# VH-VL binders against Stromal cell-derived factor 2-like protein (SDF2): the designs that were tried, part 1

All scores and structures are predictions.

Target 1, 181 residues: Stromal cell-derived factor 2-like protein (SDF2), of Arabidopsis thaliana (Mouse-ear cress) (q93ze8)
Amino acid sequence: VEITYGSAIKLMHEKTKFRLHSHDVPYGSGSGQQSVTGFPGVVDSNSYWIVKPVPGTTEKQGDAVKSGATIRLQHMKTRKWLHSHLHASPISGNLEVSCFGDDTNSDTGDHWKLIIEGSGKTWKQDQRVRLQHIDTSGYLHSHDKKYQRIAGGQQEVCGIREKKADNIWLAAEGVYLPLNE
Below, numbering starts at 1 at the first letter of every chain, in headers, positions and changes, except where a header shows other numbers; antibody chains are not in Kabat numbers.
F stands for the ipSAE by ESMFold2-Fast; E and O both for that by ESMFold2, at different seeds; each is averaged over both directions (binder to target, target to binder). V2 = 0.75 x the mean of E and O + 0.25 x the DockQ between their complexes.
[cut] marks letters that were taken out.
The coordinates of atoms that the task and the answers printed are left out; those that the model quotes come from them. Centres of patches stay.

## First folded at step 1 (VH-VL)

Design e10
Fold by ESMFold2 at other seeds, look of step 2:
Structure e10 (fold): chain C 181 residues (1-181), chain A 121 residues (1-121), chain B 107 residues (1-107)
Amino acid sequence: as target 1 above (181 residues)
Amino acid sequence: QVQLVESGGGLVQPGGSLRLSCAASGFTFSSYAIQWVRQAPGKGLEWVSSISGSGGNTYYRREVKGRFTISRDNSKNTLYLQMNSLRAEDTAVYYCAKSPRFGELLYFDYWGQGTLVTVSS
Amino acid sequence: DIQMTQSPSSLSASVGDRVTITCKASQSISSYLAWYQQKPGQAPELLIYDASNLETGVPDRFSGSRYGTDFTLTISSLQPEDIATYYCQQSYSTPFTFGGGTKVEIK
């Protein structure tokens, strides 16, 4: 199934099977922005991300997402954008990944380049992809480093500037908006 | 011709305030992150603060966070550093420097000539 | 914070000598390291970016290399105009940190 602008998807970390997650709890360090983590369960309403084009482009809802496109990912429940910057992540000291902004406030810190592994031209469900942050060059990354038990077994999500197996993600569960054609 | 010109340095007493400016020309100012880097007399280089091209992201070394505010006016091609609650250890030459690539906060490819800030009673 | 340990603090060498300056990062920074030259009384100037890439207009006697977290600036044949203090800087994450500097003099 083709991923289109407007689709609401879960992003699964290939190696650990955790889904990209956020909720309205700020980091206690770094930026102080809304935290982003990996969540172990499949049933989680806070793991939906809406695929959006960057402002000022011609891409419309229902259009396919091309390899190499710059996109934004909006957290469905909080309406904040997946974001990164050079603040240190809480566990590893890598690049912090957060949620920032709202429906009307977005900047280049919300911009991610879609990199499809292999020769695919457009983004499809279960396809291996990387998301490279425009401002920092960091790849969206996760690893088997968990917040303490009070945080419910969630993994750190961060950015790193090296291509690694741990920055491969798949569009897993979701509501996939049909192609405009 | 990339040019960065700092101004606004001077002598201030401890606890005082000072605003530095950096006038930029020769490049599309809003496309690049800009930083303040300082150098105490006879000492090495120390990063102070950075701001993204849009101004949406700001970064500070711990020792200045809450006292210094970096900002930019992209319509005037000008970077600012508002320095409050100044201390003797803030005495330094302050440089503005730009990042080399669109959207990346990296190393510093062009530097101004600096402006001296002296904090002394 | 990522600590950058630069050595030596100073050196003196003759014109034509090969000069080597090292910088060690306290953690992996990939190739995100820059080298700067600061001549007396002047602002720093970029020499090398991303560990090994020579900035435009820099003489080819300058080179940079990386082995793990160890980084090296080499001047293949020291010239009189190379008298300066040299700094490394990690460009991986904030706070951006510099090495302590290496003052290079002609003996």
Scores: ipSAE 0.006, ipTM 0.633, lowest interface PAE 9.3, mean pLDDT 90
Fold by ESMFold2, look of step 5:
Structure e10 (fold): chain C 181 residues (1-181), chain A 121 residues (1-121), chain B 107 residues (1-107)
Amino acid sequence: as target 1 above (181 residues)
Amino acid sequence: QVQLVESGGGLVQPGGSLRLSCAASGFTFSSYAIQWVRQAPGKGLEWVSSISGSGGNTYYRREVKGRFTISRDNSKNTLYLQMNSLRAEDTAVYYCAKSPRFGELLYFDYWGQGTLVTVSS
Amino acid sequence: DIQMTQSPSSLSASVGDRVTITCKASQSISSYLAWYQQKPGQAPELLIYDASNLETGVPDRFSGSRYGTDFTLTISSLQPEDIATYYCQQSYSTPFTFGGGTKVEIK
């Protein structure tokens, strides 16, 4: 199944099976922006992300997402954008990944380059991909470092600039909008 | 030619305040992150704070967070550091430094001459 | 925080000597390391970015290299104008951290 602009998807971390998650709980350190974590359960309404083009492009709802495209990911419930910057992540001190902005407030800190592993030319469900942050060059990453009290068993999600197995993600469950012709 | 010129340093008592300025020219100021880096007399370099080109993202070392405020006025090509609740350990030369590329906060390719802040009874 | 351990803290060498300065990062920072030269009474100047790339106008007697989390700055033939303190800085994430510095003097 083709991932199209407008689709609402869950992003699963390949190695741990945790889904990219956010909700209206800010980090207690770093930026103070809305936290982004890996969630262990499959059933989670806070793990949906809407695939959006960057502003000013001609891509429209239902278009396929090409390898190398710069995209935004909007958290469905809070309408904030998946974001990164040079603040330190809470556990490992890597690049903090957060949610920031709203429907009308987005900047280049919300821009991610889609990198499809292998020879695929468009993004499809269950395909191995990386998301590289434009401003920091960090890859969206997760690992076996867990929050204890505040986020209870959820994994740290961060950015790192090294390609590693732990920055591979799959588009898993979702509402996949039909492909335009 | 990139130029960064700091001003506003001086002598202040503990608990006092100062506002530093950095006047920028020779580049598109709003496109680049700018930082404050300090150096206590006879000591090494210490990063203090950074601000994104738009001013939307700010970063602070832990020891100054809540006391210092970085800001910029892109219409005046000027960076600011408001320093409150100053301590003796804040005594240093304060440098303004530019990041190398649009949107990146990596390393410091151009530095100003510095302005001295002395916190002493 | 990423700790940068720089050594030696000072050295004294003759004109023409090969000088090596090292920095060790407390975790992987890939090649995101910069080297700065600070001459007495002056602001720092960028020498090397991304571990091994010379900034424009830097003499080619300066070089940088990486071995895992260990980074080196080498001056192949020390000149009188190279009297300075040298700093490494990780450029991976905030808080940006510097090594403690290496003061280079002529015997």
Scores: ipSAE 0.000, ipTM 0.555, lowest interface PAE 12.0, mean pLDDT 89

## First folded at step 2 (VH-VL; from a3 with heavy chain N31D)

Design a3d
Fold by ESMFold2 at other seeds, look of step 2:
Structure a3d (fold): chain C 181 residues (1-181), chain A 120 residues (1-120), chain B 106 residues (1-106)
Amino acid sequence: as target 1 above (181 residues)
Amino acid sequence: QVQLVQSGAEVKKPGESLKVSCKASGYTFTDYYMHWVRQAPGQGLEWMGIINPSGGYTSYAQKFQGRVTMTRDTSTSTVYMELSSLRSEDTAVYYCARDLYSSGWYEDYWGQGTLVTVSS
Amino acid sequence: SYVLTQPSSVSVAPGQTATISCGGHNIGSKSVHWYQQRPGQSPVLVIYYDSDRPSGIPERFSGSNSGNTATLTISGTQAMDEADYYCQVWDSSSDVFGGGTKLTVL
């Protein structure tokens, strides 16, 4: 199944099987913006992300997402954008990944380059991909480092400038909008 | 070998602007952030800001916000730091310094420094 | 506005152990890096990530970090170790340096 703009998807970390997750709980350090974590359960309403184009492009709902495209990911429940910047992440001190903005407020910190591993030309379900943040050059990353008290059992999600096995993600469950002709 | 080669010493008057260059070699220029740090005579190190040379994204220390601009030219592997509205207390050695990956926030290689003297 | 505090100077006899402190609120939860600056020279990284040594830094340089204090330790201090030493952390999208400590080898 092809990932199209407007699809609401879960992003699964390949190595740990945790899904990218957020909710209306800010980081206690760093930016103070809404936290982003890896969630262990498959059933979770806070793990849906809507695939959106960058403003000012011609991409429309139902268009395929090409390898190398710059995209935004909107958290379905809170309407904030997956975001990164130069604040240190809470556990490892890497690049903080957060949610920021709203339906009408977005900046370049919300922009991610889709990199498809291998030779695929468009983004499909269960395909191995990386998301590289445009401003910081950090890859969306997770690892087997868990929060203890707050968000217990959830994994840290951060940005890492190095290309590593732990920055591979798959589009898993979701509502996949039909591909345009 | 990693090298950061800075432009030569400058003498400026109050109210002028300075622009220091830092040419990088011996590594992939766009893979590393670059810091600017200054040191007044006989004083400690003072951080000014950071640039990602890949896209030119910058973040500045609050003290210098509105006076400092950092840019880069990827065709020459060079970063620039411009400081406007100079005062005598801006007399310092200005360093560029390379940041090694996001696994740590530290400066692993430093330029030779550029002395800027601001005097009437 | 995070502040790192270092003593202005430390004196040691050759061959003795020098310790240079770096104080900060809850600094034990941060990664601390240390730089050596000899007179008229650029800073050189000597310890990163609290206790790791870059290639080429002698094993007599070591570091620790817990609670509110990070420490640079130089065992078997030599005349060539006479320099200014700075601690540094990255905090809230900003580099923060300590004020520097002049190590004198008498």
Scores: ipSAE 0.378, ipTM 0.797, lowest interface PAE 3.6, mean pLDDT 91
Fold by ESMFold2, look of step 5:
Structure a3d (fold): chain C 181 residues (1-181), chain A 120 residues (1-120), chain B 106 residues (1-106)
Amino acid sequence: as target 1 above (181 residues)
Amino acid sequence: QVQLVQSGAEVKKPGESLKVSCKASGYTFTDYYMHWVRQAPGQGLEWMGIINPSGGYTSYAQKFQGRVTMTRDTSTSTVYMELSSLRSEDTAVYYCARDLYSSGWYEDYWGQGTLVTVSS
Amino acid sequence: SYVLTQPSSVSVAPGQTATISCGGHNIGSKSVHWYQQRPGQSPVLVIYYDSDRPSGIPERFSGSNSGNTATLTISGTQAMDEADYYCQVWDSSSDVFGGGTKLTVL
């Protein structure tokens, strides 16, 4: 029910039903960092993201994630962080969203503000949320624009600064750690 | 309605630094990126870098990395660009320019420009 | 780094159509923006996203982008259109400007 730090979740794009996905294939343009896409299937081991606090804060594994919290999302298989920057995304030329770093290498490009739609105070499964990148102010975004060659059938994931219906995500499937508080 | 007003012309000596201000009005300052672009006499436009005023995040053109610093003051809606270790080739008009929309990478409004002359 | 190439100058008679090219490798896959700079003035955006016009820019300004060439077209060219014109893309977290084209109306 509650999304806690340490939970491994899939993030479903509300409008298209694609899950946030990554794998060890770099972008051919932009940063050259590990690509992040929307994946059409529910059964996909590369769609798990571990919810982590920013280092040097008081939040711990099992704590609820408060509305407005700054978080990191670690790709479970590759251990890299969901990341954004000013490079152009491959299809739409928006803000590129990638995976960067490892267990010991993280920077502010990995920091996302959790914005809960409505009046909820803590993040819960199936709740409508946005993820706003701290450095660029871009919202995690996807749309029905698909790759035709590499990652065929997968959707572009990017950041945009404008608040739109296409930047709503839901925590869907996952392994949810028990709530501490 | 959108207006970018820059600080006045400056004359500098080699080795000094410059600091140009750009005051924004007519829009929500923190909702738009700000670019700095310069133009040497008789030459084209040269991009220097970009700042997100809503947190102060910056990205600089590689040729200026280590010499340029961009900052902002959200209480006065002002962006600053500092360029250190000036040379005669830094003589130029320096522009601030606003980035249109969240997914745009173009300059929709420009300041009036600040002429900086570097002479020995 | 990515390079945009423009002719140094273009001359047209008043009332005729001016065409200013911007060459780049696979530029048709990028969004191209155009700026007008009149003598002694700041640049002004005249076309963005290849073909869109900001409010206040006359319909006689138009743009296109395909293959390796983007084009700014000014129909019914007037003396006030005499200016330098720059194309621009965003590449590798940087603005890339063309070298500029001086449009002369004579």
Scores: ipSAE 0.387, ipTM 0.800, lowest interface PAE 3.7, mean pLDDT 91

## First folded at step 5 (VH-VL; from s15 with heavy chain G55S, light chain S92Y)

Design c1
Fold by ESMFold2, look of step 6:
Structure c1 (fold): chain C 181 residues (1-181), chain A 120 residues (1-120), chain B 106 residues (1-106)
Amino acid sequence: as target 1 above (181 residues)
Amino acid sequence: QVQLVQSGAEVKKPGESLKVSCKASGYTFTDYYMHWVRQAPGQGLEWMGIINPSSGYTSYAQKFQGRVTMTRDTSTSTVYMELSSLRSEDTAVYYCARDSYSSGWYEDYWGQGTLVTVSS
Amino acid sequence: SYVLTQPSSVSVAPGQTATISCGGHNIGSKSVHWYQQRPGQSPVLVIYYDSDRPSGIPERFSGSNSGNTATLTISGTQAMDEADYYCQVWDYSSDVFGGGTKLTVL
């Protein structure tokens, strides 16, 4: 199944099986932006992300997402964009990944390059991918390092500049919009 | 071997701008962030900001926000730092320093420094 | 913003152990890095991540970090260790240096 613009998907961290998650709870004393974590459960309304093109491009709802495309990921429930910047992540001190903005406010900190592992041309369900942040060059990453208080039992999600096994994600559960053309 | 070679010493007047270059060699230029740090005569190290040479994305220390601009040229593996509206207190040695590979937030290699003297 | 404090100077006899402190609020939860700067020279990284040594740094350089204090320790101090020493952390979105400590070996 093709991942198309407009699809609402869960992104599963390959090694830990945790899903990319967010909710309206800011990071503590760090950036203060909305927290992004790995969530252990499969059934979670806060793990849906809508695949969106960068503004000013020709991609539309139902178009396939090509390898190497720059995309945005909108948190379905809060409408904020998956975001990163040159701030230390709360547990590991890597690149902080957060949610920021809203339906009408987005900037380059919301831009991620889709990298499909292997020879695939377009993004498909259960395909191994990486998301590389444009501004920081960090890969969306997670690891078995857990929060103790605010998001207890949830994993840290951060960015790192090095390709590692721990920055592989799969599109898992979701509502996959039919392919155009 | 990793080298960071900076432009030569300069003398400036108050109100002018300085622009220091830092040419990197011996590694993949776009894989590492670059810091700029200055040191006034007889004083300690003062961080000015950081640039991602891959994207050109920058973040500046609050003290220098609005006066500092960091840029890069990937074709020459060179980072630039420009400081405007100079004052005598901007007299310092200016260093470029490479961040560690995995976003470690420490400076593993330093340029030789560029002395900039601001005097009337 | 975040502040690191160091003593202005430390004096030791040759062969003795030098201890240079770096104070900061809850610094034990941060990664502390240390730089040596000889007169007229660029800084050189001597310790990173509290206690790790870069290749080429002698084992007599060690570091620790807990609570509100990080410490650089130089055992068997030699005349060539005479320099300024700076501690550093990355705080939120900023590089923060301590004020520096002049180590004198006499």
Scores: ipSAE 0.570, ipTM 0.863, lowest interface PAE 2.3, mean pLDDT 92
Fold by ESMFold2 at other seeds, look of step 6:
Structure c1 (fold): chain C 181 residues (1-181), chain A 120 residues (1-120), chain B 106 residues (1-106)
Amino acid sequence: as target 1 above (181 residues)
Amino acid sequence: QVQLVQSGAEVKKPGESLKVSCKASGYTFTDYYMHWVRQAPGQGLEWMGIINPSSGYTSYAQKFQGRVTMTRDTSTSTVYMELSSLRSEDTAVYYCARDSYSSGWYEDYWGQGTLVTVSS
Amino acid sequence: SYVLTQPSSVSVAPGQTATISCGGHNIGSKSVHWYQQRPGQSPVLVIYYDSDRPSGIPERFSGSNSGNTATLTISGTQAMDEADYYCQVWDYSSDVFGGGTKLTVL
């Protein structure tokens, strides 16, 4: 199944099976922006992300997402954008990944390059991908380091500048909008 | 071997601008952030800012916000730091320094330094 | 606005152990890095992540960090160790350097 702009998907960390998650709880350190974590449960309304193009491009709802495209990921429930910057992440001291902005407020810190592992030309469900942040060059990453103060044993999500097995993600559950003609 | 080679010493007058270059070699230029740090005569190290050479993205120390601009040219593996509206207290040695790879927030290699003297 | 405090100078006899402190609020929760600067030269990294040595730095250089104090320790101090020493952390989104400590070997 094709991932199209406008699709609302869960992103599963390949190694740990945790889903990319956020909710209206800011980091207690670092930026103070909305926290982004790995969540262990499959039933979670806070793990849906809407695939959006960067403003000023010609991509529209229902278009396939090509390998190498720059995209944004909007957290469905809070409407904030998956974001990164040169702040240290809370547990590992890597690049902090947060949610920032709203429906009308987005900046270059919300821009991610889709990298499809292997020879695929467009993004499909269960395909191994990386998301590389444009401003920092950090890959979206997670690991088995858990927060003690956040309920549910959620994992740190951060950015790192090296390609590693722990920055592979899969589009899992979701509402996949039909591919355009 | 990693090398950071900076442009030569400069003498400037108050109100002018300076622009220091830092040419990198011996590693993949776009894989590592670059810091700029200065040191006034007889004083300690003062951080000015950081650039990602891959994207051109920058973050500046608050003290220099509005006066400093950091840029790069990936075709020559060179970063630049420009400081405008110079004052005598801007007299310093200016260093470029490479951020470490991975979870780095420290400077593993430093340029030779560029002395800039601001005098009337 | 995070501040690192170092003594202005430390003196030791050759062969003795030198200790250089770096004070900061809850610095034990941060990763501390140390640089050596010989007169007329660029800084050189000697310790990173509190206690790790880069390749080429002698074993006599070591570091520790707990509570409100990080410490650089130089055992068997030699005349070539005379230099200024700076501690550094990355705080939030900025480098913070200590004021520097001049080590004199006499």
Scores: ipSAE 0.518, ipTM 0.845, lowest interface PAE 2.7, mean pLDDT 92

## First folded at step 6 (VH-VL; from c1 with heavy chain S103T)

Design c6
Fold by ESMFold2 at other seeds, look of step 7:
Structure c6 (fold): chain C 181 residues (1-181), chain A 120 residues (1-120), chain B 106 residues (1-106)
Amino acid sequence: as target 1 above (181 residues)
Amino acid sequence: QVQLVQSGAEVKKPGESLKVSCKASGYTFTDYYMHWVRQAPGQGLEWMGIINPSSGYTSYAQKFQGRVTMTRDTSTSTVYMELSSLRSEDTAVYYCARDSYSTGWYEDYWGQGTLVTVSS
Amino acid sequence: SYVLTQPSSVSVAPGQTATISCGGHNIGSKSVHWYQQRPGQSPVLVIYYDSDRPSGIPERFSGSNSGNTATLTISGTQAMDEADYYCQVWDYSSDVFGGGTKLTVL
């Protein structure tokens, strides 16, 4: 199925099967912004992300997401945007990935380029993709490095400027808005 | 292989601005961040800031925020650093230095340095 | 805000081992990088990520990092090793350099 703007999806890290997760718990250091982690379970209400266009563009709900598009990902429960910057990530010291802003506050640190692996022209469920942060050029990344104090063994999510196998994600479970076209 | 070639030495008066160029060659210019670091005579290294040549994104050391501007021209593979409202303590050798590619945060190649003297 | 502290100078005889310290609060949780600056020259990276050597840096250069101290070690020191040495970390969103250590080979 096509991923359209307005769809609420889970993003699964291909290698570890952990889903991109956030909740209203800030990082203890670095930016102090809302933490973003990989969550081991499939059933998790904090793993839904709404696919949104960049403000001021002509894309609308129900439009397909083209290969190479710049998008935002809004955390469904907290309404904050998937975000990155130069702060060090807590475990590996890479680029910190956080949630920032709200429904009315967004900046360029929320902008991600969708890169579809292979020759696909539009984003589809279970397709291998990367998300490259526009400002830092870092790829959304995760790995088998876990927080010691977080229940459920959640994994670090960070940005890495190098293209690696561990920055491949799949759109998994979700509520998909019907394609306009 | 990798080269960072900086503009020549300059003499400036207090209150003026300086602008140093750093031309990169031997690698993909937009893949690597560029740092600017200065060194006053007889002193240590002082970080000024960093630019991502791909996006133009910058981050500056607190000491220089409001006085420094870093820009780039991707068509010439050149990074620029401009420092305004100069004073005598801005006399230094100014270096550009390439950030490493992967999980970086260190300077793997340095330019030859540009001596800027601020005197009346 | 984060501060790295180095001794101002270290002297060693040729062939002996030089150690240069870099002190910082909980520096063992950070990745430490080291630069050599010979008189009149640009800095050159000699150690990154605490203990890794770039291509072309001789094996007599080594590094370690634990607790509140990182250390650059030069075994079998030579006259050409006489230089200033700087430690560096990336602290959140900025580079931090130590004050530098002048190594003198007598």
Scores: ipSAE 0.424, ipTM 0.811, lowest interface PAE 3.2, mean pLDDT 91
Fold by ESMFold2, look of step 7:
Structure c6 (fold): chain C 181 residues (1-181), chain A 120 residues (1-120), chain B 106 residues (1-106)
Amino acid sequence: as target 1 above (181 residues)
Amino acid sequence: QVQLVQSGAEVKKPGESLKVSCKASGYTFTDYYMHWVRQAPGQGLEWMGIINPSSGYTSYAQKFQGRVTMTRDTSTSTVYMELSSLRSEDTAVYYCARDSYSTGWYEDYWGQGTLVTVSS
Amino acid sequence: SYVLTQPSSVSVAPGQTATISCGGHNIGSKSVHWYQQRPGQSPVLVIYYDSDRPSGIPERFSGSNSGNTATLTISGTQAMDEADYYCQVWDYSSDVFGGGTKLTVL
């Protein structure tokens, strides 16, 4: 099935099967922005992300997302945007990935380039994709490194500049809006 | 061979601006962040900020926020650092320094330095 | 703002082992990097991630980091090792350098 703007999806890290997760708990140091982690289970209300275009573009709800498009991902429950910047991530010292802003506040730190692996022209469920952050050039990344105290059992999510197997994600569970075409 | 070649020494008066260039060679320019670090005479190293040459995105040390601007030209593999509203305490050698490829947050190669003297 | 503290100077005889400390609150939880700056020269990376050595840096350079102290160790110290040495961490969003240690070989 086609991933369209407005769809609310879970993003699964291909290698570890953890889903991209956030909740209203800030990182303990550094930016203090809302934390983003990998969650081990499939049942989690904090793993839904709404696919949104960047402001001022012509894409609308129900349009397919083309390979190479710049998109935003809004955390459904907290309304904050998946975000990155030149800050060290808590465990590995890579690029911090956080949630920032709200329904009316977004900046270029919320912009991600969708890269579809293989020959696909538009984003489909269970397709292998990467998300490259526009400002930092980091790929959304996760690995088998877990928090102990603040988010026990959840994985670090960060950005890295290297294209690696650990920055492949799949659109998994979700509410997929019908394609306009 | 990685090389960072900076522009020549400058003499400035208080209130003026300086702009130092740093030309990179021997690697893929846009794959590495670039730091700027200065060193006042007889003093230690002071970090000023960092730029991603791929996007032009920057982050500045709080002390310099509002006075420093870092830019790049990908066609010439050159980063620039501009510091405005100069004071005598801005007298220093200014270095560009490349971040590690793995986003390691350390400076693996340094330019030769540019002495900027600010005097009234 | 995180602070790194280094001694102002360290003196050693040729062939002896020099140790240069870098103090910081809970520095053992951070990755510490070390730079050598010879007189009139730019800094050169000699240790990264506490103990890793870049290609071309002699094996007599080593590093350690635990608790509140990181240490740069130079065994078999030579006259060419006379320089200023700086420790550095990236404290979340900013570089922090120690004040520098002047190593003299005499």
Scores: ipSAE 0.607, ipTM 0.874, lowest interface PAE 2.2, mean pLDDT 92

